VH-VL binders against o27280. Designs and how they scored, part 413

Target 1, 266 residues: o27280
Amino acid sequence: MDSMNVPEVLEIKRIVEESESVKTFIFSWDFRREVRPGQFVMVWDFRDEKPMSVSLIDPVRSEIGISIRRVGEFTDRVHGLSEGDLLGIRGPYGRGFELMGRDILLVGGGIGMAPLAALADEATARGMRVDALVAARTADELLFLDRLEAAGVNISTCTDDGSCGFKGFAHERLLTLEENHDMAAVCGPEPMMFQVMRILDERDVPAQLSLERYMKCAVGICGQCCLDDTGFRVCAEGPVFWSQELSRVREFGRYRRDPAGRRVPW
Short names: E, the ipSAE of ESMFold2; O, the ipSAE of OpenDDE; V2, 0.75 times the mean of E and O plus 0.25 times the DockQ between their complexes.

## First folded at step 17 (VH-VL)

Design zc1 (framework fv_libevitug; at its last look DockQ between E and O 0.66; V2 from the best seeds 0.00; counts 0 for: pae E 3.4 > 2)
Fold by OpenDDE, look of step 17:
Structure zc1 (fold): chain C 266 residues (1-266), chain A 123 residues (1-123), chain B 110 residues (1-110)
Amino acid sequence: as target 1 above (266 residues)
Amino acid sequence: QVQLQQSGPGLVKPSQTLSLTCAISGDSVSSDSAAWNWIRQSPSRGLEWLGRTYYTSKWYYEYAVSVKSRITINPDTSKNQFSLQLNSVTPEDTAVYYCAREYPKDYYGMDVWGQGTLVTVSS
Amino acid sequence: QSVLTQPPSASGTPGQRVTISCSGSSSNIGSYYVWWYQQLPGTAPKLLIYGNDRRPSGVPDRFSGSKSGTSASLAITGLQAEDEADYYCQSYDNSLSGYVFGGGTKLTVL
């Protein structure tokens, strides 16, 4: 494998239809190279490049998976690809999740479940007990349920419309769940994560949260993903942060910056 | 149980070719999940990876840069073994040579080793 | 001379905790997994740790691996006489396009 900073052109080995809007693209991977849940790769379709979380890590099959939600022009193009087509992949980048303890809680919203699914696989493989709160707007947007179940994860679902599981938001469901986890990993809409973090802090549950911010270089140079006021770079110091770190981040859960660097509300 | 049995001469003259064979039992040299390695060990150079071969729809070969110009690793499916050839040997090639399996390859490390073969390069 | 740097020796008494370090660079440990091997006198190396911190079947839980940045560490708790051996770290080096080993650490149980 070439330098981690040079895209490697890889063939799409398989495509998994996760939902109407989410596909997982599977690639062969040289597992001499380390890849951790919570890390991301830059996906290059030879026109544009976007950061995507690794959602599958399978050393036995020598495969990784990247789950992509169809949300714009780039992802529209990628979703139009077929098995055997090529993509450029560089990375992985960023700080991934750390596992500690015996009991772990995963709280994910929408596509935020992508890195958590990978984490779930690792945690279960290590013999940890994994509880997952999977949230989405509607039942059909809930991701990786079968996969998580197959891995032995205890799943709780939450939907905004009540079409599956708890009717309401993830933080509301969390309030109804038992408090017996050694750590938590959280990924989803930032407002969700903000509320979840607050609850976990009150419960003294160590929590890691994966942020999704605009990233350009992925190597900590351009500064586009810097967080106020700490100067944390999501691509370098993150995307996974401990709750204590995020407590110092003024913009967390409040606003983000667009590609022009302007503050925009969530 | 997977076992690797090494064979070959323990003495080689300078400029000649070092040849060793590693016979596999309990696994297949053409296993899609395994890689077959040669490593050597000497007091002066420590443990040194020489190269590996593995089968995934076709045969692949990876050699260490230090010996790339002189080394050949050959699988033999008929005998379920793989061999090492190292050409133009010098006294610096004196070492204990090991064959080793990765299973699965890349990630799980070299989990089975041969007994080792001392090869002395001397006139 | 080894690509990965280990202390040449370590020692401990039975029951103690011993740590062996393995230092590399961004071209190896910084990006690739680390393996550890135990080599008893007169024997071939034995796989001890894979994937930075995973134990193969048959390896006691007294052995643990860790990795941070460009460095790795092997920890042995509850040191036993039979642990006296040479220990080697291994990784892959992108610049060399091959597996690389540390120089080895001779562990003496006093």
Scores: ipSAE 0.867, ipTM 0.933, lowest interface PAE 0.6, mean pLDDT 95
Fold by ESMFold2, look of step 17:
Structure zc1 (fold): chain C 266 residues (1-266), chain A 123 residues (1-123), chain B 110 residues (1-110)
Amino acid sequence: as target 1 above (266 residues)
Amino acid sequence: QVQLQQSGPGLVKPSQTLSLTCAISGDSVSSDSAAWNWIRQSPSRGLEWLGRTYYTSKWYYEYAVSVKSRITINPDTSKNQFSLQLNSVTPEDTAVYYCAREYPKDYYGMDVWGQGTLVTVSS
Amino acid sequence: QSVLTQPPSASGTPGQRVTISCSGSSSNIGSYYVWWYQQLPGTAPKLLIYGNDRRPSGVPDRFSGSKSGTSASLAITGLQAEDEADYYCQSYDNSLSGYVFGGGTKLTVL
């Protein structure tokens, strides 16, 4: 049995308030264990366990961070914790982003910027030129702007209400940006990712997109994270998929499934 | 420029203790950005990690399970060195022994090695 | 019996590309970073690759590393006579609670 399937109980070293609804929880990490941007961990609060993307990979400080948006009872309980409190961490799991070329475009919506912030740090450390399109409903919901700027990332913003940057949706802003990237990485609300993927495919830009689905086992056995029509398991074959893989997935961008497997519109 | 200089006897009799020393120049044994390793190499086992020590708020020690009952690694801040002691040796402990510096904070492997010391265990 | 498996030998001619494989398991390469070392005759190992695919300063860009699943690979392009050496992969093994090495690959430049 792989010991990484058993939660390790870790102390919260530091908490960063990223917005009113998003906190980053930082833990010490033994960097002999591999962590890649786009991978996820299962976070256990001793009552329930949920997948969360890694948003900070900092080998110099021996730290990892996970960013958690308060959206329900589990995340509300975790947001109530303080530095020094304990959480269980299982993983990391899944396929992370693959970097190629010299010029990368990041497109993130809301909390979807979390795994892309980790990727930006790795890309800049490798000497890549990084452009980021950071999207949210309002200016107060734009995440990681100071961190991305400090890393040397060229930031474009958009907000639904126009309170910061371009007024409109991420795919609309993307149409106004240069087309000369070697690859793109995309994470955010699935309708946004679908529209962004179509533009990138038309431009022949290789794209990787990170999906969210319901998970329990995280190792590909229970089947809870399966995608329609393909049998892809998000925890095993993803969460990061190439756009050509997702073009074969009928449900992508059209509907989601509740824990009972019933169709629910986006 | 960091250098590691090994010293110690090249011949040890069976059942006795193997003792080696690694002197550090250009860095400190108590540096919070390094770990100090012992590795050995033999034709039958190839490269074999034995253990490491490092300092943060206190000294930490990690030893390979295969030798954990017999090994001690000791830092010495006053002499800026670290040592290896391996008790109850047998001819199977015959190997070239290396000390090495590691940067554990940057998953940057063992970047500086000592010159190696052949230790023969024989009567 | 090395925890990580490498071919015992490899060869190539100057200018060619050579790859050296390193096979492990989920308890090591599958979950932990891979390092590569070069050992010239009569010398200590020298770090070539860290973090699966990163090069230390001063290592030529014709050396590259990669990893897929529980296997890793070292690639050498533009092969030169000075590349004749032994090459070792390294990882950490959780079940053994320690660093583990491959058995080494003797590279001959013909």
Scores: ipSAE 0.379, ipTM 0.751, lowest interface PAE 3.4, mean pLDDT 88
ESMFold2 (binder alone), look of step 17: mean pLDDT 94; pTM 0.954

Design zc10 (framework fv_libevitug; at its last look DockQ between E and O 0.89; V2 from the best seeds 0.84)
Fold by ESMFold2, look of step 17:
Structure zc10 (fold): chain C 266 residues (1-266), chain A 123 residues (1-123), chain B 110 residues (1-110)
Amino acid sequence: as target 1 above (266 residues)
Amino acid sequence: QVQLQQSGPGLVKPSQTLSLTCAISGDSVSSDSAAWNWIRQSPSRGLEWLGRTYYTSKWYYEYAVSVKSRITINPDTSKNQFSLQLNSVTPEDTAVYYCAREYPRDYYGMDVWGQGTLVTVSS
Amino acid sequence: QSVLTQPPSASGTPGQRVTISCSGSSSNIGSYYVWWYQQLPGTAPKLLIYGNNRRPSGVPDRFSGSKSGTSASLAITGLQAEDEADYYCQSYDNSLSGYVFGGGTKLTVL
């Protein structure tokens, strides 16, 4: 690997508490180096290294932001850090979202809204009309609503328990929304993305979906992020795929693989 | 409206120091969003970035590795200008020299350029 | 030799589309943004494109930029006589720790 694949140790400049379980960690970034919505970085806490999506891309302030949901041992340790503490970052890696047309639909579930928030900022800066369907289990888990509204995004919400917006799943809410978008971008739990993709395909709306898979090298060498049947590497040819590319992937929405290669249901 | 006005001698003898000044109007050399660049252009080397300086909480300097041992860029806040010094010049340093503002720095490119100064290095 | 490779010349007729290529490597265009500059005879370069494909205020939308892998392209549609100029691509190179330019392309409008 060249020298650009070695983690750079960066100081946490700011921490934004997005919810009780989600924090955004903000770092200074040299924006001569390209970063795109939908790309990811490997975050190193000096013990372990995990992929995280970029959620803030701000060339004016020279800042990037990484949103992290507290879900386990690694993320518990990172959530315990303060401004001024250090993390290693290598990347960015992967293929980001491509924007097209004038009207875009974002469909995000839970932490999946993180890369879509970055995309929303780019889309509105280009003068596109942006609609977002933001989904979560409960109202307290809806992410980035104030940020999206401030950017001029038209927001629809849904919650499993009905505590905010439509009661039900994202794909059920989507059936009640207007069908006039030029493209869609989707990120969230893979079963949700599969159902949303089916609806968008029937409506002939071009869609890009962001996948998560187990990663080790992040540069396409080790093969751990490969998708069945295609050989696509999520870290190299993805993590963002067009719906047409995913229609050829039998595992999408049906199962995943653990680090030992064993099939595990969603 | 930002303007950059260059000054300095157009003829320099080999082994001497090339010195140029870029005066800034409509902006401050200590602007926390800008960077101040020197670039040169010659038939043999084309466009060549030499270095930049910028201010945040302190002054930062970046120099092209090809000239790093010979170059100094100095901001002067009292005169609102920045200078180029290139030591030990040879005929290979003959070029048109430009100063340029980069604003905001890094992502947005060099948006304002000086008029250019032909500097000939010859005996 | 310039770090970024451009064709030395290009030509087109009024109203046509022309493209100018810029080839680099993983240490520059592959990981860093691309800028483009237009230089009219006897003048300083003028910023034409930043961020691979963004136009500063005042640059006509018939100028567009794109990037794929380690290569970038500038496209000019609706070619006009006043577009006759030299065009330079720029990026940042990590190995050289600095900005790098292409060798320039002289565009002639026939």
Scores: ipSAE 0.733, ipTM 0.887, lowest interface PAE 0.9, mean pLDDT 89
Fold by OpenDDE, look of step 17:
Structure zc10 (fold): chain C 266 residues (1-266), chain A 123 residues (1-123), chain B 110 residues (1-110)
Amino acid sequence: as target 1 above (266 residues)
Amino acid sequence: QVQLQQSGPGLVKPSQTLSLTCAISGDSVSSDSAAWNWIRQSPSRGLEWLGRTYYTSKWYYEYAVSVKSRITINPDTSKNQFSLQLNSVTPEDTAVYYCAREYPRDYYGMDVWGQGTLVTVSS
Amino acid sequence: QSVLTQPPSASGTPGQRVTISCSGSSSNIGSYYVWWYQQLPGTAPKLLIYGNNRRPSGVPDRFSGSKSGTSASLAITGLQAEDEADYYCQSYDNSLSGYVFGGGTKLTVL
């Protein structure tokens, strides 16, 4: 597996402006190599390396996309890049989403919609009915709406300030939606996911949740992304977990660990 | 409907060059969405991928390590065909040879095959 | 001898479910997609499964593929007489920089 752990230097083929703070970087991909929604890659800008979810998987065009939110120094640098510039891509890593049933519910918050957008494409391509609850703080932070709509996804929006769709949080909106899905996929702020998971469990809807935790090696060696008290490594056993798995994770929705391994509240 | 028609001699002497041609109908050898492959099959070696060529702004060639030093795959846009040349053949190269299309390339597999050509290497 | 390992033979009765395994490694199935082909006697292989578990047009839904780790599996439900054939798995191997095939499984319908 040594070869797959070496970053491949790829040219940015296209950049899509998703929002004020989010860009999708598109790369050519050899689709003999497997890539699944929910998996992540390590993005290397030749100075630092960060895990990013795959947000676009297009075998027809032989492209993948990585959506990145501008949140710090690394992402600031990446957002300064142009088409034709180079990035190192290592991966994909982690466990992706599994699709089951006919009707799927996607619940995403903010940049958490990135892996879900890819999942939506696969699900719709398989002929599944896809409902998506897209949540954000404000209307301008809602991601992938046009893309999802074009794919035939039934979209419900939720904003904290009520600027678009339901005013409130995703779990609150979820309480108002029908309970007829075969499975759910969830990704967003962990407190959101925690509440959403609770509701889905009560409804007996199988749910997969994608966690975003500090990851360093991406190969399950360094232990920086271990979860209390199971010892699950987000990069190896995740980032996608079933709700049953997360029910065993004490820290889920409660705290995370910083790069120093200290507990940090959400 | 896409069809591949193979042609070439079925008997080749040792140390000579095996030459086969695959004529394409219903598609273009220079399609930017396709890849054109050669595969062979024998009782001793089973199915063996030999190599492929495809066009994406330029021509690309990928060869199996086992035959890389002896193999050449050539597209012919004028005749809409692609050929296989395998140099310095030995009896171990005796097999049924197939040409096959990937469409779309990489992900979708080899969806169209030629009829196969038995090539026997014998003195 | 083949990079991917298949059982040399499998058998079933009409209507039965049959599974054919394909075992590889991290350098192939572990990281790359798996394809399946059906080969009837005297004919060229026919694409049966792509992308681990996707069926091309014209392939009955009785055929299904799956992959886990470094292994793949082809399942045939409702086995029919016409399913008697050789089945091959295929993947890509990064160490060999090329496509690789399994040794094939001869499926007999009893």
Scores: ipSAE 0.899, ipTM 0.948, lowest interface PAE 0.5, mean pLDDT 95
ESMFold2 (binder alone), look of step 17: mean pLDDT 94; pTM 0.955

Design zc11 (framework fv_libevitug; at its last look DockQ between E and O 0.73; V2 from the best seeds 0.00; counts 0 for: pae E 3.2 > 2)
Fold by ESMFold2, look of step 17:
Structure zc11 (fold): chain C 266 residues (1-266), chain A 123 residues (1-123), chain B 110 residues (1-110)
Amino acid sequence: as target 1 above (266 residues)
Amino acid sequence: QVQLQQSGPGLVKPSQTLSLTCAISGDSVSSDSAAWNWIRQSPSRGLEWLGRTYYTSKWYYEYAVSVKSRITINPDTSKNQFSLQLNSVTPEDTAVYYCAREYPKDYWGMDVWGQGTLVTVSS
Amino acid sequence: QSVLTQPPSASGTPGQRVTISCSGSSSNIGSYYVWWYQQLPGTAPKLLIYGNDRRPSGVPDRFSGSKSGTSASLAITGLQAEDEADYYCQSYDNSLSGYVFGGGTKLTVL
């Protein structure tokens, strides 16, 4: 019964409506405790507990933000909360992104932009040049554009339906972009990440990708987040992996697993 | 330009109370961007954090477990200073005592230190 | 015994690189930021590194910090005679509910 694994009950300080389906919940945070872009927290609504990426790290105001897409019963309940309501927070957990070089490319699909928005803030604060490819199905689902613009990020957009920016998939847009980056960070739907990873590998751009898997303990004990080829635990060795690490994992981009561990096609 | 000036006696008898004061210039003890710390140092123990105080909407206090039963840190807004009281001292409390400003909201550690006060606990 | 473990001494020659380690646990360095301080003889400590790897204004870029797991490291490149000092790491420890320091490393420039 480690004290780090008991949720701390925190008051929701502010709620930002990022889109019709995405809200950012903001909490006070003690910044003696380290928080890195790409790490996650376990959010507890007093019935169930789910991993969520940190999307805002603001040490000046002593705040963190957690962006949550409404997708099921748990997230529906959390989206029904108001400022002043309580949530349990465990963490942060996992390996975050590492910054290197002077020029970084971010490739985010949907809610996958959440951890990349936090990374963009850190990269620009360090004086790096940041390019972001922001992808969604439609224009109204593109996340964090105003925030990225205010930070001085060079934004390219793509939408499946062409309602904003390039019409098509993120990897198709990537083929038409500059190849001058020292590193890349990628987060979004796993099929998108697989295609993007292949292009970046061909270009010899070091890439870090953030994976999602089913989690229960979040500290590497239960084995529910393991990748079947390597024994890597997404909650401990990830959720952020280098592309070199993922190249040895045959399940990545090929299939997913249900809560019972059975293979299911994408 | 922030400066911390310490004052207090250099010799204290065992079982008595050690009392030190840290005067602040160029900042306010009630600043919402700072925390005010006491640290001590001896050859055998190295640097040892004792506690801190800071103000937001009210005063908050944190004390090291090793001294929590004996320590009090008091801010004084009218004099723009903060003090350390350590009760029931023993020779093990002999050290150079420092006050320090900390910016906890921006990851900064203790960026301004007082000059240090050697306090000897001896009969 | 210090909660954070540093080598008692380190040495190097002018122009060389030296590193000073700081070893902790999951209750401190593993979960909390690391700070480094330089202390010249007869003076108060001076903040050298904060937030694991950030430098305050006025600290030369030849000083750098890093952190891996439950350990941190201070690196000094282009070693100079003026770098001869004691160096301390600091973190927060959840189990002790307070800041903790390493035992210090005396750096000698040969």
Scores: ipSAE 0.419, ipTM 0.762, lowest interface PAE 3.2, mean pLDDT 88
Fold by OpenDDE, look of step 17:
Structure zc11 (fold): chain C 266 residues (1-266), chain A 123 residues (1-123), chain B 110 residues (1-110)
Amino acid sequence: as target 1 above (266 residues)
Amino acid sequence: QVQLQQSGPGLVKPSQTLSLTCAISGDSVSSDSAAWNWIRQSPSRGLEWLGRTYYTSKWYYEYAVSVKSRITINPDTSKNQFSLQLNSVTPEDTAVYYCAREYPKDYWGMDVWGQGTLVTVSS
Amino acid sequence: QSVLTQPPSASGTPGQRVTISCSGSSSNIGSYYVWWYQQLPGTAPKLLIYGNDRRPSGVPDRFSGSKSGTSASLAITGLQAEDEADYYCQSYDNSLSGYVFGGGTKLTVL
């Protein structure tokens, strides 16, 4: 497994401007190697390394995409890169989403739509009916709308300021949507996911939720991404969890751990 | 419809070179959306991948470790075919040999196969 | 002898559900996709499943694939007489830098 843990230096094949703060970096991928929606890779810019979700899986073009939001020093550097530049990619890691049933609901917030976009592509390719609730603070932060539409996804939008779609939060919009889905996949701010999960549980809709926590090793060794009080490692047992699993996680939606291991509120 | 047609001798003497050709129709040997493989099958060794070639701005070759020192796969763009050469054959190389195409839509699964060629190594 | 391990034989009656297992390791099935092939007597293998659980055009939905960890499985529901064949799993092995096959499973329809 050692070879899998060595970053592969890959050339950025293309860059897609998704929004003001989000870019998708596209790389060639050997599709003999499995990659699943919901899995993540460690992106290495030769100075630092950060986990990023796979947002595009295209076996026809032999490409994967990684969507990155500009939020700090690392992502600032990455956003400064151009096509043809190099990045180290290690992975994929983690447990991805499972698809079941015929009708699937996707609920995504902000950059959380990244793994869900990949899942949407797979689901639609399988002939599933996909409804997506896409949430963001403002209209200009809504991600992958054109892509989702092109894939045949039924989209509902939600913005905090009401600049597009439903004015309010994702869980509020969800209350107004149909309840007859076979499964749901959720990814976004953890407080959002917490509320969404509650609603889905009440509706008896099986749900998978992708957590975004501080990860260091990505291989379940360092323990930095452990969840209270189960001991689940987000990088190993996740990042995708079933709602039943997260129901056992005390800190879910309540607090997270910083790089020093301290509990900090959301 | 893509088809692969194999040709070559079915009998080879020990220490000689096994040579087979796979003619492609309905696709191009230099397609960047395909890889071209040789596989063999025997009762003793089952299905065994031997190697592949594919074109992506240039030609690439991948060979199985078990035959790497003896194998050559050559594309011929002029005839739209690719060949297999296996040097210094022994009776252990007796098998049904297949050419096959990998196709991206099938996650590079081998979606088209030749009819197979029994090659017997015997003195 | 084969890198991937399959049961040498399986059997079922028409209409029955049959499952064929394929066991590997982290260097192959654990990290790479699994393909399944059907080989009828006297014919070349035919791609049956790709990408662990996807069916090519023309393959009946009676055939399904799954993968978990380092193992894969082919399931055939509603077994039919024409399903009598050899079935092979395939993956890629990074330690061998090449494709690897299972030993094959001979499926008999009783």
Scores: ipSAE 0.551, ipTM 0.837, lowest interface PAE 1.2, mean pLDDT 94
ESMFold2 (binder alone), look of step 17: mean pLDDT 92; pTM 0.945

